# Designs tried in a protein design chat: VH-VL binders against Uncharacterized protein B0228.1. Part 3

Target 1, 207 residues: Uncharacterized protein B0228.1, of Caenorhabditis elegans (q09220)
Amino acid sequence: AVVTPSIENHKMENASVTISKVPISHRPRGFTAGSDSKKLAVQRFKLLISDFLSDAQLSKSIDVAAVGMHKGKSMDDILDDVYTRLRRTLSTKQISELAKAQKGLVEDLDEKSAKLVKARVKRMIVYSFDPAAEQIHKYATRPSMAFALIAETINERFVGSVKDLIRDVLTPKEYDIFRKHYHPHIFKLDNIGNNTEAVRTTTHETF

## First folded at step 6 (VH-VL; from a1 with light chain L94S)

Design c5
Fold by ESMFold2, fold request of step 10:
Structure c5 (fold): chain C 207 residues (1-207), chain A 120 residues (1-120), chain B 108 residues (1-108)
Amino acid sequence: as target 1 above (207 residues)
Amino acid sequence: EVQLVQSGAEVKKPGESLRISCKGSGYSFTSYWISWVRQMPGKGLEWMGKIYPSDSYTNYSPSFQGQVTISADKSISTAYLQWSSLKASDTAMYYCAHTEYDFLTGYDYWGQGTLVTVSS
Amino acid sequence: SYELTQPPSVSVSPGQTASITCSGDKLGDEYAHWYQQKPGQSPVLVIYQDSERPSGIPERFSGSNSGNTATLTISGTQAMDEADYYCQAWDSSSEYVVFGGGTKLTVL
């Protein structure tokens, strides 16, 4: 598909190449006519947030989320809609791994504390993503434009800030226990930048 | 309540222009994609292209790009499929259908079809 | 280009289970929908989002989609189910709507 670009009047075509662009005033960073924004969103989610889910599970979850955001639903409702559908597609292995993580969390805390820890984590995700969802609702003229906005939102800085909030909302003990049972297989809780020394050392030696 | 009503059958000669219509009612016209689908006699369904009436964005199948024009008039909740110069090979049934979310929902309502016959 | 492949025909006896496949590269990454078309009629949506039934579609219609294959299943097939069936998906790279070639279901 070719998107006709515009500046200030929302109608402009590229001077040297016939490639249309979304208007700059509300265009998400990284959106281009040639990108598969949904696949990019899946790739970024797996890199920065979690590779526990398959591409199919993520692709369909992002579809449900994109619709909810386009309609202006709250992030709470969006997450509920996603989970309702995603839950039915989980493999027996995935269900077992989630159950093991929950059991470990309950054993190391207690049932009420484990429930509260997970509720606080969800609350921080909702808190962090609600403004982005509002932006997507405002700027995604067509439903599928939500994919580019979602992909742009899932970046190292933003996801890193969400991870910092999750750490801040939990006591050090609660965070260490949550991380022990969920990281990295279910949720990636470390920022990729925290591995800069290992990557730089490898790059320095191998290059 | 939801309906897509298409214009009546057309008998045309090669080289003539034609515009057929699809009028939507009972739903928010600007919030749904309208696709046009060709079915040649005895053959399957072929997606021709779609329009999102809210911003008039169109997306055409490569097989039909440059062959037809898809448009919509929001004020009367009507989508159009148009040829500037018909060919005998355009003889087919043409359907319109709508979907709210092209990547998620199915085409849940279809027009009754418009038979276009083009003969020398 | 992205294509959805269906068998041209499927035959079953009344009361038997019919299965109609739809194959495409990574089709399971997208939602698949199914349409029934009887002679002289417009297509009718019978399964959407892989496995959901619209209101008015009998419970004997079911669907699945994983990997490269979506499947429409009709249990207890009746003579009235004799029709052409089309699968349909969305291509995220082009945003195209893609239909399969269609399957003629015959109930003998």
Scores: ipSAE 0.813, ipTM 0.911, lowest interface PAE 0.8, mean pLDDT 86
Fold by ESMFold2, fold request of step 10:
Parts: C-alpha cells; sequence; structure tokens
Structure c5 (fold): chain C 207 residues (1-207), chain A 120 residues (1-120), chain B 108 residues (1-108)
C-alpha cells in the first residue's frame, strides 16, 4: 500500500492559520520541527495518517511527492512515483505486515471484493488530494516551497475529511473489515479530532 | 549538450572588485539551481550559496553572507559571483554547478572552474 | 544544522574494496550524493540519491545511506580511482547545500 503525503484542495482552510486550529495538547511532546517544513510534514503524516513507515522512508517519499507536485503531475502519478522508489526500501517485516493485512482482507471478504475495496480507498485519496496538488504546482515557485504547502495540507480537518470519504465509499461491512486489518498499524482511520471531540464531548456531558 | 562555461582566470590585487560568470546552455536555465563552490588551494569544497534564476531567490552559506553577491541574468542564461573588495584570502578556485531539485538531485554538471588569484 | 564528517584518508591496495563514510545526524533522512575530484579537475558526480550511478560511472562504484551514515563503496579498486571524494546532502532546516570535508583515497 502507498501511504504518501498529499495536497489539500483549493477550497480548504487558509494554510496560514492551520497550526492555530490544532489543539496544542495533542501535539507530541518531542515535536521539534520548528521552522523545518519537511520535518513538520513528516511529523504530521505520522500523527494523522500512518506511522508504519520510518522517518527516512517518509522524508524521501515527501521529496518525491514535492517534485511531482512542483512539476504539476496528477496525484495518481505522484503516488506511483513514490511507490516505485519506496518499495525498494521496505524491510522484510514491513513486507510481511502488508502481506498479512492483505491476506486478512481477502479471507474476510474475497479476492475480488478485497481488490475493489483497496481500489476505492486509493481513488478517494487521489480524488481528495488532486486539487491540492494542482494548487501547490501553481504557488510553489521554487521546488522546496512545496514542503510548507504539503505540511499545511496534512492537517486534522482535511485528513479527517479524506477519512470520512473513505468510510462513505465503502459499505459498513467493507469498512469494518478494512479497518480490522489495516488500522491503526498500517493506516490510521480514526480522526484525532474525532477521538478528541468524542472524549471532550463525553467529558463535558458527564456533568 | 548541457554545459556550464565559466569566465577565465583572474589575477587581482587586494581591494579590487571582481565579477565572474557561469553561462548555462542545453537545459532550462530558470528551472535549475546554480550553486557557487569555493576550493582554496589544497583544501576541500565549500558551498558559498545558490540562486534560483526563475525568481532570483538567493540563499547564502553563513560563512559567505555579506562577503559576495550571487546574481543571474536570465536573458543570457548566466549566473554571477561578485566581490566588491577582494582579499588575499579570496585566492581560490571557484566552481559553479547546477541541480534541478536541491533536496533530491545531485549537482550533475559543474563548470570548469575560475581560478582567482589575489596578491599584491 | 548538521555537518558531514568524512575520514581524511582511506588507503587500499589495487583490487581491494574501499569504503568511504559520511556521517551526519539523521543523514539517512536525506538523499546523499558523492563526487570524485582528481587533481586539477572539476568534481564529477559518481553516486546520486544514495545509490544511483550516473551514466558512464563504472559498476564498481556503489552507495548506501542509512541512519547517520552514507557510504561510498568502490569494489575492485583501480589506480585511476585515486582521488578526493566528497559527500553532499541538503539540510531541510536551512535549505543549505552541505559538503563533507573530503576523503583522499590512496591506491597503493
Amino acid sequence: as target 1 above (207 residues)
Amino acid sequence: EVQLVQSGAEVKKPGESLRISCKGSGYSFTSYWISWVRQMPGKGLEWMGKIYPSDSYTNYSPSFQGQVTISADKSISTAYLQWSSLKASDTAMYYCAHTEYDFLTGYDYWGQGTLVTVSS
Amino acid sequence: SYELTQPPSVSVSPGQTASITCSGDKLGDEYAHWYQQKPGQSPVLVIYQDSERPSGIPERFSGSNSGNTATLTISGTQAMDEADYYCQAWDSSSEYVVFGGGTKLTVL
């Protein structure tokens, strides 16, 4: 599976205020990105999307994605470029864990349905991030400017919206089975905001 | 076909100004970073700074900030390195090199070097 | 942000394998590139993106980059490989280009 950073579409919240919308209490204590936009993108990807990949794998995948976005490639092509390079760095353990998740998905659904579920998940990722990739192409005059835009695109609201679309494109049974085998180790499907809001809502309504 | 051609060797006195050039050909000049690299006699490579000619953005090594000026003329595909007042310690070989994506690609073409000698 | 540290020299006999290291904090998070420089010549890119060879570079040159260390490896080292070798990376915090101090490879 390809788990890569993607661009927010042009209708999303103004990037200049995105960090102020994330509760400080949910930022990791060891977060040290400072003004380093690429490290911030890696950290946000691990927090919101997946910590299955190493920092090195993510950092280099983000480099490939940034180039594709700067060149104006489609998100689908960007994901293919990232996977082409990333697959050569996967450890035996990572390969085994991906195979186990795939096997479980096939056993609980069937071969055809498992393939379709994964294709629909990928389609929603491409659909959601394609407009954001176009905006990064338009506004990233220099290649490295893409990192700040990528980091700002990977925010709680936008990633949460993508996760909601993934849930909506699958039946409840398909979603539950996909989640069982992929979440949280390979792909985070819970929203930090939803988990935080559920905890906050439950706590506030206890009184 | 891709080529970076630098201006010829210079012999200067302390206090004189100097501008050396790096002309690119065979590629999209405005889409590549140009870096300047100093090599003092018998020493290693030192990155001085870079320019992105598309928007003239420059980024200097702290060791060279305020010591030199990096610029480019897109109309003639040429980058420049300039001193307002040379010192004897500026005696070195100076290279230009280019890369398409500074975080991803290496410096795949280098100029032939410009030897600058500064002596009384 | 970080400096790239290389051994000042490495000596090998012809036919042996030379390994030149380049160390930097979390260097494996960035792509590393390697340049060969012979006396009186411009640097030549011999390895890029950790492990890729440009056209015309012999197969005996290879590279790796993991953790804090990138390594240039020259198998079956020949007298013509005697040169200075520099690693180079990109510092994401400053966007600086960072060169290692260089390693003189001597083939005895």
Scores: ipSAE 0.801, ipTM 0.901, lowest interface PAE 0.8, mean pLDDT 86
Fold by ESMFold2 at other seeds, fold request of step 10:
Structure c5 (fold): chain C 207 residues (1-207), chain A 120 residues (1-120), chain B 108 residues (1-108)
Amino acid sequence: as target 1 above (207 residues)
Amino acid sequence: EVQLVQSGAEVKKPGESLRISCKGSGYSFTSYWISWVRQMPGKGLEWMGKIYPSDSYTNYSPSFQGQVTISADKSISTAYLQWSSLKASDTAMYYCAHTEYDFLTGYDYWGQGTLVTVSS
Amino acid sequence: SYELTQPPSVSVSPGQTASITCSGDKLGDEYAHWYQQKPGQSPVLVIYQDSERPSGIPERFSGSNSGNTATLTISGTQAMDEADYYCQAWDSSSEYVVFGGGTKLTVL
């Protein structure tokens, strides 16, 4: 006797516009004892965020993000949680630099276009990180494992791909204007060159 | 309501074994770290180690590694602290406490403490 | 791993502001928490995540963490605030829970 197999339709994405996914190079290996996975995760995010945030601000923001990823929150909710805490720690200088970047963007684009450019950049960041956050949620059975999984998943190649997608989601003119006002003092938008993801001793084959 | 209820006070002699308990209720037991904290008479709080009951992962302070065993039984929401051979210097108050995220949240509930007295 | 250093004691008069410090290498990179312990009682969380106050803790309790020093501040100190106070943080290299040595607050 024979049975007729069925084919299931997949509904994988819920984005309002289709944008290329950031590749995930492999399944995370997980947390290993004796490594400082949080320090490595902080170093990974410094590839995107210049010295704009202090070490303390970034380290604590990553704590909040790691909890959100472990709980399976969306990247939109995670970014909201991070911003809610981070905004109370911003210095007058940091606030002024953000305001200057926004003002420059509005002056070089109209107000509507400036809002759309920032929205598209934020949307690309969210879209790029959502699959990584979902994978971290799936594999981080303990909360602190999130740091090792962040470091493995959000590596130099991943960050470089995020930078490429930010460039690609904007027209050349929009990108040049956005870069003029935000790079390098707020975001590092140029690719790292030869800083390729490698098997790191702090997260792989711990000593 | 969240509670951590510890086993009663113990009076023991050197060389005896002991296991004390900490029963959690009113929260998701497997989603919270349980730490054991020693307080010797007139002294401060000393972290001994912690367990994540979901996967039984333990992490011990270097001062207590090999001196005690921390374990948990998820089926009855209970964590344990165990000595194979007590010493007089183990005379202290022992607390359990829980936290959801060890790197972010504080220890918001503590057991009432278990006084362990070890004397000849 | 790192140690958290607190002054052994702090004395204030009723109504004065008490400040209890907690210092540690790289403490500014971690959230600091504070516990109050009265004689014969379990510790009680009074400040978490540097500056947050649990429900039921009086508004006169506040906290901060900058420059690798966390500070618990009690304004308008009352006799009932007399207790031992412990700071606590997390060490990312070892995943250890770290307590300070404790500070005895005396309200005279």
Scores: ipSAE 0.753, ipTM 0.893, lowest interface PAE 1.0, mean pLDDT 86
Fold by ESMFold2, look of step 8:
Structure c5 (fold): chain C 207 residues (1-207), chain A 120 residues (1-120), chain B 108 residues (1-108)
Amino acid sequence: as target 1 above (207 residues)
Amino acid sequence: EVQLVQSGAEVKKPGESLRISCKGSGYSFTSYWISWVRQMPGKGLEWMGKIYPSDSYTNYSPSFQGQVTISADKSISTAYLQWSSLKASDTAMYYCAHTEYDFLTGYDYWGQGTLVTVSS
Amino acid sequence: SYELTQPPSVSVSPGQTASITCSGDKLGDEYAHWYQQKPGQSPVLVIYQDSERPSGIPERFSGSNSGNTATLTISGTQAMDEADYYCQAWDSSSEYVVFGGGTKLTVL
């Protein structure tokens, strides 16, 4: 039950160009127009995806991801590389918060269902980002050019489409339970609110 | 075996030009950054600049911008450091070193160094 | 841009633990690497990516990077460890390679 991040890939041939033209009036707080592409990628990740990790943890995770993408590794392998390094830097508080979210997910679902929900979420992330990783491998002639491409990929429209796929791959009940325990502190599952036509979608209760 | 072999010691006069070399072997030359590092007698390491041989992109320390030229010849796996007009203050040891990903990996192989002596 | 600050010297007795620090604004956002240099020799990488040890480097060498300070630690310090030690990182804004000023480790 995998689904592309768009309706169809050929319909989204120019998605990167269109997505990158976010209106100036919609720029999120904390964004800078500076020349530091890695800091921009960190800022965008925190704004659109998650502020659970520190700037230091994100900056080093993005370094590992950029290398993997430049080398042409699969997104599965890249995420494994990132997690292997990241997990030894997690604070006691971060570990406790992750454990609490996982316990809540298991209590509201059974253990097998909780594993399947997390696997489906991961699969949508991998599916959505694999094409971007391929583009980075193809076009980043120097390793550090990957940072600009990563920052460009992490935009409101693309991240919004990934969040929509996560919602669609789960039943309404599964999504509600996952959201209850992970949103917003661990994962931001709502879209940024000022441009509802570009970012926000219908909740599970609005049909 | 990975090796970075530098050209031999040089004794020069002020105003002379000089090009020293760093030949890489045992690895994919075009996929690794080459940095040049100066060490004045009794002093620490100073980063001068780097080149990515695949596309010849260079990036210089502000202290050395306009003072030296860094280049590479991919066909012979060799990087160069060049002065158009040496000064006595250029007297130092010069190292080349390589890294695959300079934001992630360390400089894991260094050349043996080239001693440049500039005296009137 | 930022600078990496190391103490000019550290002294330790044989068998004791030596600790060499490297501080810089935002250093915690970057991987730190450490090099050993003995007189008349090229630098040798002894720690990379904050805490990883290259093949052939003794287990008594370890590293950490917490906040804006990276630390090289040598346990059971031996006379052969007497050398200059340099930290190094990357500056994402300029893509510059940044070296610390160096620390002379004396083992007596």
Scores: ipSAE 0.824, ipTM 0.915, lowest interface PAE 0.8, mean pLDDT 87

Design c5
Fold by ESMFold2 at other seeds, fold request of step 10:
Structure c5 (fold): chain C 207 residues (1-207), chain A 120 residues (1-120), chain B 108 residues (1-108)
Amino acid sequence: as target 1 above (207 residues)
Amino acid sequence: EVQLVQSGAEVKKPGESLRISCKGSGYSFTSYWISWVRQMPGKGLEWMGKIYPSDSYTNYSPSFQGQVTISADKSISTAYLQWSSLKASDTAMYYCAHTEYDFLTGYDYWGQGTLVTVSS
Amino acid sequence: SYELTQPPSVSVSPGQTASITCSGDKLGDEYAHWYQQKPGQSPVLVIYQDSERPSGIPERFSGSNSGNTATLTISGTQAMDEADYYCQAWDSSSEYVVFGGGTKLTVL
């Protein structure tokens, strides 16, 4: 079985002006990393984006991504580098879960449409993270500086904006099907503190 | 061809100062970490500290903080390890080694070592 | 910071498989690297990033890292493999370089 559909979730890196403007007071509470920026990035990724990968898998993926960003690679190339190494470490259970999600997406849409949905999701992730990768390349003269910026980029506001873009680039039907098979275990699609979905659901059902 | 060439063996007395060197060639000196590693006679490898020559950032092992000074002169692609006052317990082999990314790439090139002997 | 613990020695007969372990808290979250050091020589990188071989290192050298234990494996061990072996990792909290205590491999 080919494992490709969720790799974009774990390759993600910071990329928006909104994120660069977010003050430190917007940091999620309860993280335990202290001065360990890589551990903080892992914890934020699991909280906001996906808890599908282990801490070890995420920590090593962030190492590869940090190198790519420091070298000035494109997000596409960085994602490829991360996937090349990460795929060797996936468990039988993880492979099975990815295959099940892919099969469900294809059954509910069709193979061509499923491919297009995933391509559009990837495009939004790349679009969102490219500017942050450029900032890391420009300012991180020392490689480990990348970890702090990666951790700061993965915050509620930025991740929420990426999730909003993903929803907006898909039709409601496409989004519902993608969500059905990938949310929440492989890719978290709800924004923390977002009450718009609850309001829409309540309004629709009651009328 | 990448090389790290260290200065020659030293025989010193306690209380003397010493600076040993590690000259890099065949690569972009400012883009690689240089670490210094001590190996006492019959003992294992001990990381002393590292420098990133691009911005002169240093990071020392707690065991060596305040005991040595690590520096670099990027105009001549050379890193240094320096003592202001040697002790007999500083008798050891000292290696320099480089890595591009300390959290990802191993130390792929090592100097030949500098033997420092400190005795009365 | 954390320590990397290796057995002080491992003995193997020629042609047998040797395994050298390296254990440490947090090691599973970092890439492990392995160095070979023969008497009177500088260390040589033999495995990096848990399982990759540098150019010129024989295929009989392999590595893994799981469960906070990294393992260097030498299959078909030869007399020339007799050396000291060190594991090394990075500590993300301090950014320190951490070496294991070393393992003397003897080929009898």
Scores: ipSAE 0.808, ipTM 0.910, lowest interface PAE 0.8, mean pLDDT 87
Fold by ESMFold2, look of step 10:
Structure c5 (fold): chain C 207 residues (1-207), chain A 120 residues (1-120), chain B 108 residues (1-108)
Amino acid sequence: as target 1 above (207 residues)
Amino acid sequence: EVQLVQSGAEVKKPGESLRISCKGSGYSFTSYWISWVRQMPGKGLEWMGKIYPSDSYTNYSPSFQGQVTISADKSISTAYLQWSSLKASDTAMYYCAHTEYDFLTGYDYWGQGTLVTVSS
Amino acid sequence: SYELTQPPSVSVSPGQTASITCSGDKLGDEYAHWYQQKPGQSPVLVIYQDSERPSGIPERFSGSNSGNTATLTISGTQAMDEADYYCQAWDSSSEYVVFGGGTKLTVL
């Protein structure tokens, strides 16, 4: 789930963007004996979030998310549940770093554009994770099975697809500015100036 | 109102079998874990194992694996703890307790306890 | 699985603040819960999810979990708070329920 909270709750506005389907891996036939599925799930989310959240903050956020997914809550409700608990644990340093990123985004875009950029990113994260949440709800017959399903579903390929969709929902300029202020400490985001788009991996062509 | 009502006290001899019960009411029985907890006289709480009644999945503490059987009958909202051959060392208070999410929620309701006394 | 370590006893005078600790490898990664047990009674949940108080539990009960140590705090301790207190968490590797050894709180 998303670990970079918005300072204010904003309604997303995406009338002008193309939204692509994110692939969902098949559920595992059985869970690996002797494996710690929750630790693996934590490891998988670190591919996107990097080291901004402590292991404890991330582990407990995943507990809350796993419950929401098992219950079949919408991804919007799940993110709200996670943020409500997580915000009470943020350090003054973490709060300051989020405020600094927001301030920089506003300075480089303006208030209206910064709000719209964050709304599009949030909507894409919700869109990316909704199918995974649906799969986990369908197949997690017991609550703790959600962790194994999270770990299987949210693999390196899935995380790469989420990163690609975040890039694709923004203009190149918007993405460079967003990345400038959030990468790498808050989010791990790919450089737009890499090789041509034909060389980059996308989930649309390989799904 | 949520309740867990356990069967009454038992006085048994070593080698005898025993099944004690925990009947849940006031909630969706199949959506909650039931754990069994032993408390030996003057000692602390020891988790024995749990069952998820929806699919009868059980998970036992290593100290109790093979020593007891945990089961449930969904049709009467009842969980069971049973021994095939009691030992004097099984003398203890036994509690059932429930939780919705074993990694997140606490055990918010406990049965009244069943005292099991095993002596010759 | 991992063990949860509590002090065997804690003594406090009426009106003072009691603190009961619970330590375990990786406990900071899990939610901790606390139970009060009076003689002849079933355990009662007094704190869940590190710091949340169930309905009916007095505000003088509070909790925290940081650095692999969970702490139950009772401010303005009363004679009626004399009881055994247990912490409890979940072990993700085994999916076991883990209880601490218990702490006897004595109010002198």
Scores: ipSAE 0.805, ipTM 0.913, lowest interface PAE 0.8, mean pLDDT 86

## First folded at step 7 (VH-VL; from c5 with heavy chain L104W T105S)

Design d4
Fold by ESMFold2, look of step 7:
Structure d4 (fold): chain C 207 residues (1-207), chain A 120 residues (1-120), chain B 108 residues (1-108)
Amino acid sequence: as target 1 above (207 residues)
Amino acid sequence: EVQLVQSGAEVKKPGESLRISCKGSGYSFTSYWISWVRQMPGKGLEWMGKIYPSDSYTNYSPSFQGQVTISADKSISTAYLQWSSLKASDTAMYYCAHTEYDFWSGYDYWGQGTLVTVSS
Amino acid sequence: SYELTQPPSVSVSPGQTASITCSGDKLGDEYAHWYQQKPGQSPVLVIYQDSERPSGIPERFSGSNSGNTATLTISGTQAMDEADYYCQAWDSSSEYVVFGGGTKLTVL
């Protein structure tokens, strides 16, 4: 009988997030419609982050990210910059929800395992966004062009790929526990549309 | 050190043309926005428009679109504000100011101002 | 674009706390910056990104932005703080720079 290790880290073998190289061109002032690329970028991030963050918090976090990406900072540094600014604006409710999720994760896993799960999730987020950040640095000639490039990059397919990577980097047990405490009120882990979760039960009740 | 040095005061008559300048030094000129700001006597600050010298992209306030031309010569690190036909109502102080990230960093250096007086 | 509304004037006694507001539709979605302008001088950045203080600006200057209102606060106000103060933000839909109408701070 084969025994599947449910608590060990598994090497990520088949997951990939590929963002095509997208050239960007300057358009004369008279040919550009009045698009709001920053508001679109905010809307795109809501595909991953539920309504946990307010529009103001997310809008300002996107500004921090756009600056970091335009400057060519690593995604690790960008996430640190975003968190450093964002944490000063969290409400009592948001702090309580984060604390509850963290406590639940530690209770269902030991403290060491909970830290490793969160580290692997963060690593997959960094891995997923790093290529996009590099493209934005290379192609956003004018700083505010970063918003359009961010919005083009963070589409439904990209967000779905990030969610798949998070699921694939964790064992089924680790994913179920992480999902139990963070989804859906902190961030959305189910794919948008008709895709089913890899860990959903397939057993049907029959009479 | 970072400096924005503007051209000197101007006394003009209605209908005359004028170009004033803003020379940047001590920083990467092409990587910073330059905005022009009008201040009429006794009044507040009014944003006129901005230029990104790297790609020459300009963006004007609706109040000033078609009234002035903003340009830059990156070979000499200089931005310009130009009128083809001055009006008496153009009498004001004009500032240039720069920022690295228009949505983010604020205008951290300002020129000394150019006083433009338009009268008969 | 949207307009930024400031009170035309604020008066305080030396040593008291001055509070200057700047209100605008959706201002909470953007970073607010503040400039001090003394008579005959160019504006000087005193607060940027809602609450950050440039090097050389006294600690008595602070800022906040919530509820679509940005606030510049000067604690222990001194006679040298008497000036005009302007808020400024960015409009993402047009990429316009937006200044408030200005507030004359008088220290009596």
Scores: ipSAE 0.809, ipTM 0.905, lowest interface PAE 0.8, mean pLDDT 85
Fold by ESMFold2 at other seeds, look of step 8:
Parts: structure tokens; C-alpha cells; sequence
Structure d4 (fold): chain C 207 residues (1-207), chain A 120 residues (1-120), chain B 108 residues (1-108)
């Protein structure tokens, strides 16, 4: 993917005002969960997004997210809720690794630019997932149905689109530095092309 | 004030039918799971099954599938547990309990229990 | 399907710390909840979501869940804490509610 010089030169705001929403998935009323949809969501998250967290940390984080989405909370609030719970479970090693990544980002960019880069990345994630959260609120008639919808949202095409948006909202320098300190250890930024086909064990649905 | 009020104690003979009730108040009845839990004399808690009153979806423990019927009448905020033919082994305390998110929240309110005694 | 194993009994002297364990194959992936039941009474939620304490439950009650073992801990144990204690979790594959077999806590 390519970021044009024009976008680099004149952007003073977060990227949400310049980037179209990514596609979302949905399912009509009467949705039924497949076998162990929560485990599928955990597996897909680890494969496509990040394997920094343990299965237990992810499983419980997905529970927090499912509750928030079912209640119709914004993605910002949901992420805050997840972080509040998750931080209590981080190991000393995980805390140290996050601190190291942050320190490297600040050294290579400065504090103000590092803050802006992380804010833009977060905003692309929120922007991309907000519509999916709205669909889960609308279609998850029973709370546990949210797990299947979450697992369906975390697919190769959608996650790849989010990664493309992250690259597009950052300058090439900003992206390279962010990638250097966060990829793949904390946040997977490379596309894993055949991942969806390799791990489709519970559902093979398309939207 | 959230409350679950169960119907009174029952003394029955084998072969009789029975329906006991659990009336919820002080919360949105249709947005909470109701579980039924058996406790045989001197024994632990056994989950029997649950109902989501909004759509009457039920899920039964394998040990109780086909042995009891769980239902709800959301117009009067009441869940039911029913036997078509009681056995002496059905003698137990039966609790209802509710939770908003079965994968996430605990059962924070329990009924007072309904003692069912089935004489041999 | 999914079993939660608790010790049948635990004994502690007044003022000492009691620990009650609950083990299950997938328990580390789920939130564990704990209930206290005194004779002739309904269960009362004392710990939820591994470590959270409902309003009105004394601070001496705490909980954890790690390595597929949840632990209920009662510090400064009092005679009034003598009761049966049950752990409970959810099974994601079946959507079943799962209770442990219970632990009788005896104070002296």
C-alpha cells in the first residue's frame, strides 16, 4: 500500500475524517453460534492480530468485549473496559516488553510524535470496529451469540483492511518506526494471506 | 430491589405432576437468564438448566434433559420448573437464580428455595 | 462435560487464613465465581469474576484464578465463615453452567 505525499503534508487531524469505513460483517435475526465460537475468536485474534496475550487473557478480554458490544457501548468504552481488566493480569515480562516498545517509539520519533502515532493507530481500530459492534448489538439476541459475530468479524479480509488503513494514516517514516518497535511481537502488521482458510474449523460462512 | 420469590414447599407422592415457580421483581426479567439448581439432601449444587425469558430459549444439563421442563411467562415475570411424574429421587431443594451474562457475571440473586418431598 | 473439582473439606483455626481451591480443565479461560451457603439458606455470591467482591462482602474474602485453578481465600477467618463453599464457571462449548462439588469449611 502507498501513502501519497499530499496526505502527509496537510493532515493535522486524526485519520477518521479522511478514511472511509472498512467493510463490516452482519448476520440476521435467528443467528446461532457454532461449536465453541469464543475459542475460534481467540484463535483468529492470535493468528491475525496479536499473540502477545495468553489464551486466558484473550478469552477473558473477549468476554468483556462481548458484554460491551451486546449492551451497545462504543468501541472506545469497550477498549477502556478491556484494558482496565487486562492490566491486572499482565506479567512483569509483558509490562517490560510494552515499556520497551514505547521507549523505542519515543526515541525514534520524540514524545509528541509517538503519542500522535499511537492515537492514530487506536482511532483506526476504533473506527473499523465500531460498525461491527453496532451489528453485534443489533443481532446478538442472546448474549453468547456475540462470540460468533466477533469471530466472524476477525477474518483475514477485514483485519487486512484495518492494517492497510493503519499504514495509510501514517507517513512511511512513522509506519516503519511503529512497525520496528511493535511488529510482530505486540501487533502483527504483515498480512498472513491464507490464514482464514487454514484455521476455518467451526464456521465457513461468508458475508 | 431485586428479588426472586419461589413457590412454597411441596409434599407429593410418586407419579404425581408438579410445577414450581420463581417470580422475579425489581429488574428487567426478560434480559436475565434464570437457572434452576437442585440440591439433594446433604449434597452439593447441581445445575439443571436455564431459560432466557425474552425468547424462551432453554438449555438443559444432560442429567436433566427430558426429566423436567423449564418455562417462563414473561408477562408475569415468572419462571417454572415442571415434572410430569415425580420420583422419590426428586426429593430435594430447588433454587432459581439469575444472571445477566452467563459467561461473565455470577448468579447474584437466588430464590429462597422450594423443598420438594416425594414419599416412597 | 466440564468438571470443577474442590476438596471436600478444609479446616482452619480462628484468625488463620483459609484457602479453597477449584480446578477444571478450561477454568483459566473462564471467570470463576464463588458462593457461600450456610445450613438452611440459599447460596450467597461472595466472589465473582475471579477476584471481585460484591457490595457487603467483607474484605477478608478474596479470590484468584490462574493455571486452571481458582482459589477462594478467607483471611482472619471467623466462626461465622463456617459454611459450604461452591465455585462456578461457564463452559463455552456447551453453554452449560458448571458448579464445583463444594467444600465444607470448618473453623476449629
Amino acid sequence: as target 1 above (207 residues)
Amino acid sequence: EVQLVQSGAEVKKPGESLRISCKGSGYSFTSYWISWVRQMPGKGLEWMGKIYPSDSYTNYSPSFQGQVTISADKSISTAYLQWSSLKASDTAMYYCAHTEYDFWSGYDYWGQGTLVTVSS
Amino acid sequence: SYELTQPPSVSVSPGQTASITCSGDKLGDEYAHWYQQKPGQSPVLVIYQDSERPSGIPERFSGSNSGNTATLTISGTQAMDEADYYCQAWDSSSEYVVFGGGTKLTVL
Scores: ipSAE 0.781, ipTM 0.892, lowest interface PAE 0.9, mean pLDDT 86

